# Ledger of designs, part 19: VH-VL binders against A disintegrin and metalloproteinase with thrombospondin motifs 9 (ADAMTS9)

Target 1, 201 residues: A disintegrin and metalloproteinase with thrombospondin motifs 9 (ADAMTS9), of Homo sapiens (Human) (q9p2n4r1735to1935)
Amino acid sequence: LPQNCKEVKRLKGASEDGEYFLMIRGKLLKIFCAGMHSDHPKEYVTLVHGDSENFSEVYGHRLHNPTECPYNGSRRDDCQCRKDYTAAGFSSFQKIRIDLTSMQIITTDLQFARTSEGHPVPFATAGDCYSAAKCPQGRFSINLYGTGLSLTESARWISQGNYAVSDIKKSPDGTRVVGKCGGYCGKCTPSSGTGLEVRVL
Below, E stands for the ipSAE of ESMFold2; O stands for the ipSAE of OpenDDE; V2 stands for 0.75 times the mean of E and O plus 0.25 times the DockQ between their complexes.

## First folded at step 11 (VH-VL)

Design p03 (from z03 with heavy chain W103Y, light chain S93D; framework fv_amivantamab_arm2; at its last look DockQ between E and O 0.03; V2 from the best seeds 0.00; counts 0 for: pae E 12.0 > 2, off the site)
Fold by OpenDDE, look of step 11:
Order: sequence, then C-alpha cells, then structure tokens
Structure p03 (fold): chain C 201 residues (1-201), chain A 120 residues (1-120), chain B 107 residues (1-107)
Amino acid sequence: as target 1 above (201 residues)
Amino acid sequence: QVQLVQSGAEVKKPGASVKVSCETSGYTFTDYGISWVRQAPGHGLEWMGWISAYNGDTNYAQKLQGRVTMTTDTSTSTAYMELRSLRSDDTAVYYCARSGTEYYDYFDYWGQGTLVTVSS
Amino acid sequence: DIQMTQSPSSVSASVGDRVTITCRASQDISSWLAWFQHKPGKAPKLLIYAASSLQSGVPSRFSGSGSGTDFTLTISSLQPEDFATYYCQQYDDYPYTFGQGTRLEIK
C-alpha cells in the first residue's frame, strides 16, 4: 500500500485529486491527495467535524482601558469597547495539511481554509489585543475525532506578544483541543521546536 | 480610505544620503508596519526591509545592513527610510507599503513611489 | 534566501484570453504568497494574498491557487487594463523575495 500521495501516483497511476487510503505508521488512513497532476502532491486530512469545531480567531475588539477584564473574562461583543482592530480575522478548516514524514500538521497551509472575517488565521492559532489584564478573547478549536489521528503529548503552544496569556485545554485522547489566547497584543501558536505533532490512533 | 503619500524625487551624488518619507492616513498607524521596496531600472522589485509602527522593531535586507535605517513618527503617522553611502546602483524608484503583523504581512497598500537618482 | 521563479517571463495575449502565470518557490512557503500587478509609473497593486484570497476591489476574473512550492495566478478573461507586469512574492521568511516578474503584453 502507498505511504504518501506520490506513491499513490506511482503505484496506482492516479492523477486526480481525491481521497486515498494510505498506510501510515502501520495503520490504514484516508488521506486527501491534492495536486496529483504535479510532481509534488500534498497530503491533507479531512476533518470530520469541519468548520464548526476547527477554527482559528484573532479577536477584533479591544477595551478602552487595557487594565480591565470585565465580565469575569467572558466575551461580550456588545461591549463598550474599540471595534477597529483591523488585524482581526476568523478562519475555519475543512482539511488540514499533514507532513507524513515528520507527522506534523502544517498549520500555515490555508488551501482548504475559509476566512469568513478579516485576515486569514493559521490553524491552531489565536490572539487579540483585548486587554493587558490576563483576559484572552481569541479562540482556536481543533477536533481530529474520526480522522484516525490525535495530537501527541509533545504538541505544545507558545505565547507571544505583550502581556500574552493562553488557556489551552486538550482532551485525554488528544483528539480535541480548545484554546483562548490574547494579550495587548498577544497570540498563541504551536511551538516551532516541537510543531503540531500527531500520532496514529 | 487608506493612503500612503511619499516625498518627492531626489537627485544625489555618490556617497551622499537620502531620506524618503511616507505619510500615512486612513487607518491606525500603530496597528501595522511599513515595508520598503525598490525597483532599479530594468530590474524587478526588491524588498529592502520592514519596520513595526507599534514597537519600532526592524528587519533589513542583509545587503543593505549598515546603510539603511527605517524609522517612524507616530505623532504624524509617517515612516522614513534613510539610505546612506549612495552609489549608482541605488538609483531606483522607492516604494513604501503597509504591512501587517506576522501572519498578515502582505503589502496591501502602496505609496506612489519616489525616484532617487544617484549620479556624479 | 527563498528564490521565487515565475513562468513565463513574458506572454503575449489578446483581450478575452485566459492567461495563466506560475510561480515556484525554492522551498515550502505554505500559503504565504502574494500576487501583484505593476504598471509603469504607478504603484504596485495587490491582487491576491495568502495564495488564493482575492484582495478587496480586485475583479473576480483574477484568481490564485496553490500551496507549498507551486502557485498559479489566473486571469479568466483578459481585459485591456490587465496588460502589465505581474509579480509573485513570498512573505514566509525574511528576506521577503519577489519573482522576476511576468510581462503581459498585447498580442
């Protein structure tokens, strides 16, 4: 059985983009092969839960007084705040790119992402300029359930920016991750050292 | 509407310095950065460097290290690019462009360009 | 540095034609690729960012595709005002680099 999309081309003579079954770390997984007409096809994982539970957001509202954290940190879009943060954005994901050699998700591949607001935001990334008072409002969500993959224990996030804070929760099985990230201005993103590493279930 | 307006054309001698200004309007200056790009006659576009209008962080092209200085004035929403020790191959049209944050660092709005001619 | 190679260097086409310009990066740049249109005496104009996102105000006949190393700019039906030089540019890593440009001229 093929181990990557290039092998699919070689072994099966396939040239069309689509879902293929690949042998990944001893397991048969369904992988979407894109760019099969090229010499460098890429592997993607189709997310079963799609856009609703796989998204990244840079929140666009910011408090007039950055020393506050009103409503016990709960988001209020009708707040008396500044709504002119133009670097904000919201992206959702139907497929995510995976490097099958390193077993890492390539979070910055946006080929199968939808940006519904503002600027495109990488997978597993969030941020804001809401407050300097540990009051993160940016969100990201990852749901790998049904894909046959889960995040490893080595998958970690780093916080960047001024007064950056993050609150990230991962399910015991590693298939679900949700995070709140922000600062003044701050963000969280997967560590470049470890990447967003996944394992086969 | 977002606008970037650059200073006028310059004629300089070799060894001299030039400072080009880029006055911005129509957006919050400190929410973005400014990139500088130049085009020599008969050549393509060349990135020179970037400066953050928020914290003043800079990143210059290696070939220009030591000769280029980018600055901003938040009170006037103006960016400046100074190029020193000018030589003939610095003759080019110089552009400023609005740049975003790390993930949004594409050049969505540009100045009209400033011709800098270096000749003896 | 990341090298950006455009193809072709020049292309002659007629109004109404479908035009395709390709850009190849020397390494994987994910989706951090932009396309610009540049006319003589004018400022460059952003057409596409994030490889496939259409900049506001840009006609829908322009589209971008690709990720990783291979990218494509397509003009579905060429208009008179589209004759210009086009550049791809990566903003994945410093220094940011442009392709050498593609001159689109009238046949």
Scores: ipSAE 0.209, ipTM 0.759, lowest interface PAE 1.8, mean pLDDT 93
Fold by ESMFold2, look of step 11:
Structure p03 (fold): chain C 201 residues (1-201), chain A 120 residues (1-120), chain B 107 residues (1-107)
Amino acid sequence: as target 1 above (201 residues)
Amino acid sequence: QVQLVQSGAEVKKPGASVKVSCETSGYTFTDYGISWVRQAPGHGLEWMGWISAYNGDTNYAQKLQGRVTMTTDTSTSTAYMELRSLRSDDTAVYYCARSGTEYYDYFDYWGQGTLVTVSS
Amino acid sequence: DIQMTQSPSSVSASVGDRVTITCRASQDISSWLAWFQHKPGKAPKLLIYAASSLQSGVPSRFSGSGSGTDFTLTISSLQPEDFATYYCQQYDDYPYTFGQGTRLEIK
């Protein structure tokens, strides 16, 4: 079986974008091949749980009083706040790009993302400008269940910005990660040193 | 005025099951999770697992997988922990503790503890 | 499992002393560490979360520091009510684990 989308094109004579079975690290994996008409097709993983469980958010509300963390950090639409953070955005993902050489998720590839408001937000990224009191409201969610992949334990996030804070939770099997990230203003992104490495289950 | 009140002490024989209750008050139950922690005599604290009061999701310590079940009853704001196939080394004080939701999971308020004694 | 190792296992100290308890994680846990006080017959009490953030209602003589693998709890001037067992707890990855405890005793 082919080990990347270029080999699918060469070995199987396929030239259409679509789902193909690839042999990755000795195991069978379903990969969406995009750009098959070109010399540089790209490999994507279709997310079984789709955009409801795979999203990235920079939260758009800012507290009138940024020195507080009201509601024990819970998000409320009736907060004493205003929706004026110009960097805000929300992106959800149907597919994510994977570099099969490094087994890394390419978080900035938004080919199969939908940005429903504001600016595009890379996969596994969240932030806000809500509070200086360590009260993160931006959220991201990763659900790889059913894809045949899980994140390795090497994945780390970093926080950037004033009063930046992140709270990242990973499931034991590496298929679920959720994060709350923010500051005044702050964000979290996967560390460039670790990236988002996956393994084939 | 967050309060967690646990059920009373229990004495069980090996092979039996125990179900400990944790009734909560002073906060919105479904905004938090409940973790269960135990302490055997002469030993430190051991995390057993967690349940979300929001949606019932659970995560159990691997050591206890298959022997423990955690549930909630949102109508009574009560969490339950059932430990099956009891052994004498399950003798411990069992605590419930309020955990944050999936983003905040350190334990800020604890129940008073429930002594479970397993002896033949 | 992430192993948490506390030092010392016990401390004998006098009222007014400065006491430092350390906690080492077997891997980088960033700042996801809490400190608890536990007295016999009572529920554990949260002192510090996120390595250095003081829980509401906890006296300011308690402080925490550290990041990565090495963490400290400091009591700047020991009070009679501070004699207890102290635990660190990581909440970076499941299963969440505790140090073995440090017993702080009256000299």
Scores: ipSAE 0.006, ipTM 0.442, lowest interface PAE 12.0, mean pLDDT 87
ESMFold2 (binder alone), look of step 11: mean pLDDT 91; pTM 0.921

Design q01 (from x03 with heavy chain T30D E57S, light chain A50S; framework fv_modakafusp; at its last look DockQ between E and O 0.05; V2 from the best seeds 0.00; counts 0 for: pae E 12.3 > 2, placed apart)
Fold by OpenDDE, look of step 11:
Parts: structure tokens; C-alpha cells; sequence
Structure q01 (fold): chain C 201 residues (1-201), chain A 120 residues (1-120), chain B 107 residues (1-107)
């Protein structure tokens, strides 16, 4: 059985993009092969829960007084605040790119992402410029359930920016991650050192 | 309406220094990076560097390091590009261009360009 | 530095033709690729950002696709006003680098 999309081309003579079964770390997984007409096809994982639970957001509202955290940190879109943060955006994901050699998700591949608001935001990333008072409003969500993959314990996020704060929760099985990130201005992204490493369940 | 308006054409001798300006309007100056791009006659585009008007931080292409200085004046909403030790090869049109920061480094608005001619 | 190889350097096509320009990066740049249009004597104009996102106000006949190292820019139906030089540009890492450009003319 093929271990990557390039092998699919070699072994099966396939040239069409689509779902293929690959042998990954000793298990059969369904992988979407894109760019099969080229010499460099790429592997993607189709997310069963799609856009609703796989998204990244940079929140666009900013408090007039950055020293405050009103409403006990709860988001209020009707707040008396600035609504002009130019870096704001919301992206959702139906497929995510995976490097099968390193077993890492390539979060900056947006080929199968949909940006419904503002600017594109990478997978597993969130941020804002809401407040300097530990009041993160940017959100991201990851749901790998049903894909046959889960995040490893080594998968971690880093906080960047001024007064950056992150609150990230991972499910015990590593298939679900939700995070709130922000600052003045701040964000969270997967560590470049370890990235988003996944394992086969 | 977003506008980037650059200073007029310059004629300089080799070894001289040129400083061109880019005045912006229609948006918050310090919310975006300001880039400078060089284009020699009949040639392609070459990125020179950027400045963050908010922090004053800069990044320069290695080709221009030591000769280029990019600054921003938030009191006048004006970015500057200074190029010293001018050579004939520096004859070009220079553009300022706005971008966001990380993930948003596309140049969505450009100045009209400033022609710099270096000749003995 | 990341090298951007753009092809072809020039092309001539008829009004209504489909035009395709390719850009290849020397390393994987994910989706951090932009396309610009520059008309003679004018500043460049952003058409496509993040590989496939159409800039506001840009006609729908312009599109971009690809990720990683191989990217494609397409004009579905070439119009007379599309005579220009087109450039790709990566913003994956500094220094930002442009392709060599593609001069598009009409027969």
C-alpha cells in the first residue's frame, strides 16, 4: 500500500485529486491527495466535523481602556469599544495539510480554508488586541475526531506579543483542542520547534 | 480613501544621499507596516525593507543593509527612506507600500513612486 | 533567501483567451504568495493575496491557486485593459522576494 500521495501516483497511476487510503505508521488512513497532476502532490486530512469545530479567529474589537477586562472576560460584541482592528479575521477549515514524514500539521496551508471575515488566519492560531489585562478574546478550535489522528503530548503553543495570554485546553485523547488567545496585541501559535505533531490512533 | 503620496523626483551624484518621503492618509498610520520597493528601469521589483511606525522596528534586505534607513514619523503620518553612498545602479523608481504585519504582508496600497537618478 | 521562479517571462494572447502564469518557490512557502499587476508607468496593484484570495474590487476573471512550492495565476478571459506585467511575491520569510515578472500583451 502507498505511504504518500506520490506513491499513489507511482503504484496506481492516479492523476486525479481525491481521497486515497494510505498506510501511515502501520495503519490504513484515508488521505486527500491534492495536486496529483503535478510532481509534488500534497497530503490533506479531511476533518469530519468541518468548519463548525475547526476554525481560527483574530478578534477585531479593542477596549477603549486596555487596562480593563469587563464582563469577567466574556465576549460582548455589543461592547462600547473600538471595532477597527485591521488584523481581524476568521477562517474555518474542511481539510488540513499534513506532513507525513514529520507527522506535523502544516497550519499555514490555507488551500482548503474558508475566510468568512477579515483576513485569513492559520490553523490552530488565535489572537486579539482587546486588552492588556489578561482578557483573551481570540479563539481557535481543533477537532480531529474521526480522522484517525490525534495531537501528541509534545504539541504545544507559544504566546507572542505584548501582554500575550493564552488559555488552551486539550482533550485527554488529543483529538480536541480549544483555545483563547490575545493581548495588546497578542496571539498564540503552535511552537515552531515541535509544531502540531500528530499520532495515529 | 487610503492614499500614499511620495515626494518628487530626485537627481543625485554618486556618493550622495537621497531621502524620499511617503505621506499617508485615510487610515491609522501606525496600524500598518510601511515597505519600500526598488524597481530599476525595465527591471522587476525588489523589496528593500520595512518599518513599523508604532515601534520604530525595521527589517532590511541584506543588499541594502548599511546604506538604507527607513523611518516613520507618526506626528506627520510620513514614512521615509534614506539611501546613502548612491551608485549608478541605484537609479530606479522607489515605491512605498502598505501592509499588515504577520500573515498580512501583502501590499494592498502603493505610493505613486519616486524616480531617483544617479549620474555624474 | 527564497527564490521565486516565474514563467513565462512574456506572452501574447488574444482577447477572450485564458492566460496562465506559474510561480515556483525554492522552498515550501505554504499559502504566503501574492500576485500583483503593474501597468506601464504605474505602481503595482494587488490582485491576489494568500495564494487564492481575491482582493476587493478586483474582477472575478482573475484567480490564483496552489500551495507549497507551485502556484498558478489565471485570467479566465483576457481583456484589453489587462495589458501589464504580473508579479508573484512570497511573504513566508524575510527578505520578501518577487518573481521575475510576466509581460502580458494582446495580439
Amino acid sequence: as target 1 above (201 residues)
Amino acid sequence: EVQLVQSGAEVKKPGATVKISCKVSGYTFDDYYMHWVQQAPGKGLEWMGWVDPYSGSTDYAEKFQGRVTITADTSTDTAYMELSSLRSEDTAVYYCARSGYEWYDYFDYWGQGTTVTVSS
Amino acid sequence: DIQMTQSPSSLSASVGDRVTITCKASQDISSWLNWYQQKPGKAPKLLIYSASSLQSGVPSRFSGSGSGTDFTFTISSLQPEDIATYYCQQYDSSPYTFGGGTKVEIK
Scores: ipSAE 0.452, ipTM 0.842, lowest interface PAE 1.1, mean pLDDT 94
Fold by ESMFold2, look of step 11:
Structure q01 (fold): chain C 201 residues (1-201), chain A 120 residues (1-120), chain B 107 residues (1-107)
Amino acid sequence: as target 1 above (201 residues)
Amino acid sequence: EVQLVQSGAEVKKPGATVKISCKVSGYTFDDYYMHWVQQAPGKGLEWMGWVDPYSGSTDYAEKFQGRVTITADTSTDTAYMELSSLRSEDTAVYYCARSGYEWYDYFDYWGQGTTVTVSS
Amino acid sequence: DIQMTQSPSSLSASVGDRVTITCKASQDISSWLNWYQQKPGKAPKLLIYSASSLQSGVPSRFSGSGSGTDFTFTISSLQPEDIATYYCQQYDSSPYTFGGGTKVEIK
């Protein structure tokens, strides 16, 4: 059985983009092969729970008084805010790219993402410019359930920016991660030192 | 071109107050933090605090809390740092510095510095 | 407050020498560290942010590395115009503390 999309081309004679079963770390995994007309097709994982549970956000509101954390940290669109953060954006994901050699998610590949507002936001990232008082509003969500993959324990997030803060929660089985990230202005991203590593379940 | 232009040198007596201005041009003043940094003669750099010109919010280092006031006037695109109850130890060069854009809080543009001398 | 211990406090080197400066943070600051150059009578100039990212317009002979608590700054081939004092600064949390500085002189 093929171990990457290039082998699917070679061994199966396939030339169409689509879902194929690959042998990854001794287990079968369904991989979407894109760019099959080229010599360098790319491997993607189709997210079973799709756009609604796989998204990344840079929140666009900034508090008029950034020294506060109103509403016990809850988001309200009627806040005393201005909606003027130029880096704001929202991206949701149907598929994510995976590097099968390193078993890492390539968070910056947005080929199968939809950006519904503002700037594109990489997978597994979030941020805002809302508050200097540890009141993160930007959110990301990862749901790998049903894909045959889970995140390893090596995955770490780093907070970047002025007064940056993050609150990230992982499920015990590594299939779900949610994050609240922000600052004045701040974001969270997977650490470049660890990347966003997955394993086959 | 981004510029931060500070007011001129000051000579003060102990117990007096100094107010230093930092006038900006070449960018939207209330979209960036303004920081103030002290450098005593032959000494290193010490962060004093910041102001958000949009909201007027501030934060100060503990060392200066109670003596420093940092303000911003968006009608003139000017930040101010006021240091009261001056001591001889406050003899220093004072810098204003802008925060970096977006994701990083680094000082990408600095004023030329204002020398304050506190002596009898 | 996060203390930044910078070493050495001064050094003297020849043109073309490799120069290395170290900063140690009193706690884990991830990669939230900047390096500044200050020439006499001038304001500091940002060289490196996020421990290793070179600011636009800064010569490639300058570099930085490290994460956590231990950071290094390197000038691969010292030039006469590099005579200055160099400072690290953490920005993991307020107050944004600086290292004590390293004065670099030509022999």
Scores: ipSAE 0.007, ipTM 0.451, lowest interface PAE 12.3, mean pLDDT 87
ESMFold2 (binder alone), look of step 11: mean pLDDT 93; pTM 0.944

Design q02 (from x03 with heavy chain D52N S55D; framework fv_modakafusp; at its last look DockQ between E and O 0.02; V2 from the best seeds 0.00; counts 0 for: pae E 15.4 > 2, off the site)
Fold by ESMFold2, look of step 11:
Structure q02 (fold): chain C 201 residues (1-201), chain A 120 residues (1-120), chain B 107 residues (1-107)
Amino acid sequence: as target 1 above (201 residues)
Amino acid sequence: EVQLVQSGAEVKKPGATVKISCKVSGYTFTDYYMHWVQQAPGKGLEWMGWVNPYDGETDYAEKFQGRVTITADTSTDTAYMELSSLRSEDTAVYYCARSGYEWYDYFDYWGQGTTVTVSS
Amino acid sequence: DIQMTQSPSSLSASVGDRVTITCKASQDISSWLNWYQQKPGKAPKLLIYAASSLQSGVPSRFSGSGSGTDFTFTISSLQPEDIATYYCQQYDSSPYTFGGGTKVEIK
């Protein structure tokens, strides 16, 4: 079996984008091959639970009084807020790009993302400019269940910005991660030192 | 194959103590939390507490604090729940259930349940 | 403690009907909400975790949605074998509280 999409093109005679079975780290994995008409096709993983459970957000509301954390940190559309944070955006993902050499998710590849509001937001990132009182509102969600992949223990997030704070929760099996991230203004992203490494289950 | 096998039904008098076992197989006992859940007749589910078999750490619902003791014996891959000072309202089915780490406490495997009857 | 308010406490529906059950948390629990099915005389069975993730081997007629404080559980086409009591449970923080349950019956 081929080990990447270039081998699928060469060995299987396929020239169309689509799902193919690849042998990755000794195990069979379904990979979406994109750009098969070119000499450098790219590998994607189709997210079984889709874009409702795989999304990234920079929240656009800012509190009138940023020294508060109203509603015990719960999000409310009726907050005393202004919606004027120009970096705001929401992206959801049907597929994510994977580098099969490093086994890393390429979070900035938005080929199979949909940005429904504001600016595109990379996979596994979140932020806001809501509050200086440790009240993160930006959210991201990762659900790899059913893909044959899980995140390794090496994955970690960093927070950047003034009053930046994050609350990252990872499942024990590495298939589910959610984060709440923000500041005045702040964001969380996967650490460049660890990246988002995955393993084949 | 993951299995959680509980000890048999118990009949106790008010003021007594009951100790229920939950023997596991098919997974590494110390990698998962063990929870205990009470279900009184005709009522819903109520979380009692957990033990981490790795280090013996526990946490108990306030309702049961002071009466419940949850333990794990890693030499036999068996968790225990002991409930003291039994009252008639402690008549219930008791379940063991496993979970991952604290914030991923979905109970994917359950014991068959142990009926405890407290009669005066 | 996080209080879970589950509605309704019981319902009756016909085979093939769409059934909707709700849970409301007393505070933001993000997506940390499970749904369990309990048939009479049996242990609960996990159906949905993380609000909307379907557990392996669970039929696709079951679904969940929501985040924050408001969550829904749906059976798209009720089957006779779906007669059970359904529970939500938050697992954002200890104590891991359950909703009061919803008994689903066939008319």
Scores: ipSAE 0.000, ipTM 0.440, lowest interface PAE 15.4, mean pLDDT 87
Fold by OpenDDE, look of step 11:
Structure q02 (fold): chain C 201 residues (1-201), chain A 120 residues (1-120), chain B 107 residues (1-107)
Amino acid sequence: as target 1 above (201 residues)
Amino acid sequence: EVQLVQSGAEVKKPGATVKISCKVSGYTFTDYYMHWVQQAPGKGLEWMGWVNPYDGETDYAEKFQGRVTITADTSTDTAYMELSSLRSEDTAVYYCARSGYEWYDYFDYWGQGTTVTVSS
Amino acid sequence: DIQMTQSPSSLSASVGDRVTITCKASQDISSWLNWYQQKPGKAPKLLIYAASSLQSGVPSRFSGSGSGTDFTFTISSLQPEDIATYYCQQYDSSPYTFGGGTKVEIK
């Protein structure tokens, strides 16, 4: 059985993009092969839960007084605040790219991402310029349930920016991760050192 | 309306220093990075470096390292690019260009360009 | 540094023609690629960012696609006002680098 999309081309003579079953770390997984007409096809994982639970957001509202955290940190879109942060955005994901050699998700591949608001945001990334008072409003969500993959224990996030704060929760089985990230301005993103490493269940 | 307005053309001799300005309006100066891009006559675009007006942090292309200084004056909403030890190959149009803060380094607004001529 | 190889360096096409420009990165840059249009004597203008996102106010005849190392810029129906030099640019990592440019003319 093929272990990557390039092998699918070699073994099956396939040239069409689509779902294929690959042998990955001893398990048969369904992988979407894109660019099969080229010499460098890429592997993607189709997310069963799609856009509703796989998204990344940079929140666009900013408090006039950055030393505050009103509403006990709860988001209020009707707040009396600045609404001019142009780097804000919201992206959702139906498929995510995976490097089968390193077993890492390539979070910055946006080929199958949909940006419904503002600017595109990488997978597993969130941020804002809301407040300097540990009041993160940016959100991200990951749901790998049903894909046959889960995040490893080594998968971690780093906080970047001024007064950056992150609150990230991962399920015991590693299939679900939710995070709130922000600052003035701040973000969270998967560590470049460890990346967003996954394992086969 | 967002505007980036650069200073006028400069004529310099080899070895001299030039400092050009880029004054912005229509947005919060400290919310965006300011980049400088060089374009020699009939040639392509080359990134020189950026400044974060918020804290003054900079990054420079290795080609210009040691000769270029990019600064920002928040009191006047003006970015500057200073290039020293000028050479004939520095003859070019120089552009300032805005990019998003911390997230995306695409240049959505540009200055009109400043022509710098270096000749003996 | 990341090298951006743009092709072709120049092309001539008729009004209404489909125009395609390619850009290849020396390494995987994900979707961190922009396309600019520069008319003679003018500053560049952003058309596409993040490989395929159309900048506000840009006509829909312009589009971009690709990820990783291979990218494509397309004008679905070339118009007289599209005479310009087009550049790709990566912003995956510093230093930010541009392609060599493609000069587009009309027959």
Scores: ipSAE 0.095, ipTM 0.733, lowest interface PAE 2.7, mean pLDDT 92
ESMFold2 (binder alone), look of step 11: mean pLDDT 93; pTM 0.941

Design q03 (from x03 with light chain D92Y S94T; framework fv_modakafusp; at its last look DockQ between E and O 0.06; V2 from the best seeds 0.00; counts 0 for: pae E 13.5 > 2, grease 19.2 > 18.9, off the site)
Fold by ESMFold2, look of step 11:
Structure q03 (fold): chain C 201 residues (1-201), chain A 120 residues (1-120), chain B 107 residues (1-107)
Amino acid sequence: as target 1 above (201 residues)
Amino acid sequence: EVQLVQSGAEVKKPGATVKISCKVSGYTFTDYYMHWVQQAPGKGLEWMGWVDPYSGETDYAEKFQGRVTITADTSTDTAYMELSSLRSEDTAVYYCARSGYEWYDYFDYWGQGTTVTVSS
Amino acid sequence: DIQMTQSPSSLSASVGDRVTITCKASQDISSWLNWYQQKPGKAPKLLIYAASSLQSGVPSRFSGSGSGTDFTFTISSLQPEDIATYYCQQYYSTPYTFGGGTKVEIK
């Protein structure tokens, strides 16, 4: 069986974007091949749980008083806030790109994402400019269940920016991650040293 | 540290009303939703509804709509559930249970339960 | 309303046995399903949220799996203190609904 989308083109004579079964690390994995009309098709994983469970957010509200963390850090629509953070955005994902040689998710490929407000936000990232009091409001969610993939234990997030903080919850099986990230202003991203590595289940 | 303490057992006649309290401590009352759950003897759990103590918004299961009123008093950090027009099948243990906000809508802390007996 | 069908209604197993309980939703609820343990005369205790996430302080012998409509709860090695009734509950949308429960006994 082919081990990447380029091999699908050569060995099978396929020229259509679509789902193909590939042999990855000795196991069968369903991969969406995009750009099959070109010399450099790309590999994507279709997210079984879709947009509602796979999203990234830079939260757009800023507290009038950034020295506070009201509501024990819970989000409230009626906060005393300004909606003036110009870097804000919300992206949800139906598919994510994977580099099959490194087994890394390519978080910045938004080909199969929908940005419903503001700027595009990479997969597995979040941020805000809400509070200087360790009160993160930006959220991301990852659900890989049913894809045949899970995150490895090496996946770590780093915080960037002033007063930046993150609260990352990972499931033991590596299929679910929920993050709250922010600062004044701050964000979290997967560590460049670890990347966002996956394994075939 | 987190505690939900309910009022004591009640014995009622059919057609009466019961009002159960749930006093919280160890957390900020307005940061969590409060739910009420019915458990009839030897039976499973049934969700009755919730209140947001911050806004006062409520939602009720259709089975209880029109008979249940769920309220929150932020001055005493106490939630209430009132069930009117009691029937014998309302004999049950009633629990308050808190849930978090967005993505955390599961019941992580429960009250000890309040037994209500409806008997003619 | 989303109906939750839980099976079996009761089971008996020996200490050390692997116990499985299933829960089926009447529609796709994604992964928004909880598992609770209830001992006689006590309030329910959350064990698992989001289908597979273990609540803090819960022993690792408890696990959950599934998504969509079919969910499984597993005790990998039954202990005497695990005698209880177990409930699934969807929290995808209100009204939140519970399975009928599974009474687990030691034989």
Scores: ipSAE 0.005, ipTM 0.457, lowest interface PAE 13.5, mean pLDDT 88
Fold by OpenDDE, look of step 11:
Structure q03 (fold): chain C 201 residues (1-201), chain A 120 residues (1-120), chain B 107 residues (1-107)
Amino acid sequence: as target 1 above (201 residues)
Amino acid sequence: EVQLVQSGAEVKKPGATVKISCKVSGYTFTDYYMHWVQQAPGKGLEWMGWVDPYSGETDYAEKFQGRVTITADTSTDTAYMELSSLRSEDTAVYYCARSGYEWYDYFDYWGQGTTVTVSS
Amino acid sequence: DIQMTQSPSSLSASVGDRVTITCKASQDISSWLNWYQQKPGKAPKLLIYAASSLQSGVPSRFSGSGSGTDFTFTISSLQPEDIATYYCQQYYSTPYTFGGGTKVEIK
């Protein structure tokens, strides 16, 4: 059985993009092969829960007083705040790219991402310029349930920026991750060292 | 309306220093990076470096390191590019260009360009 | 540094023709690729960012696709006002680098 999309081409003579079953770490997984007409097809994982639970956001509102954290940190879009932060955005994901050699999610591949607001935001990334008072408003969500994959314990995020704060929660089985990230201005992103390493369930 | 307005054409001799300006309007100066791009006559585009007007932080292409200085004056919403030890190959049009922060590094607004001619 | 190889260097096509320009990166740059249009004597203009996102105000006949190392820019129906030089640019890492450009002319 093929272990990657390039092998699918070689073994089956396939040239069409689509879902294929690949043998990955001893398990059969359904992988979407894109660019099968080229010499360098890429592997993607179709997210069962799609856009609703797989998204990344840079929040666009900023408090007039950056020393505050109103509403006990809860988001209020009707707040008395600045709403002119143009570097905001919201992206959702139906498929995510995976490197089957390193078993890492390539968060910056936006081939099958949809940006519904503002600027594109990488997978598993969030940020804002809301406050310097540990009051993160940017959100990201990951749901790998049903894909046959889960994040490993080594998968971690780094906080970057001024007064950057991150609150990230991962399910025990590693299939679900939600995070709030922000600062003045701050963000969270997967570590370049460990990144988003996944394992086969 | 976002506008980037650069200073006028310059004529310099080899070894001299040139400093060109890029004044912005229509947006918050400190919310975006300012880049400088060089284009020799009939040639392509070459990135020189950027400045973060908020922090003053800079990054330069290795080709220009030691000769280029990019600065920002937040009191006048003006970015500057200074190039020293000018050579004939520095003859080019220089553009300032705005980009967002981090993964927003596409140049969505450009200055009109400043022609610098270096000749003995 | 990341090298961007753009092809072709120049092309001539008729009004209404489909025009395709390719850009290849020396390494995987994910989707961090932009396309610009530059008319003679003018500054470049952003058309496509993040490989396939159309900049606001840009006609829908312009599009971009690809990820990783291979990217494509397309004009679905070439118009007279599209005479220009087009550039790809990676912003995966500094120094940011441009393709060599493609000069598009009308027959």
Scores: ipSAE 0.063, ipTM 0.711, lowest interface PAE 2.4, mean pLDDT 92
ESMFold2 (binder alone), look of step 11: mean pLDDT 93; pTM 0.943

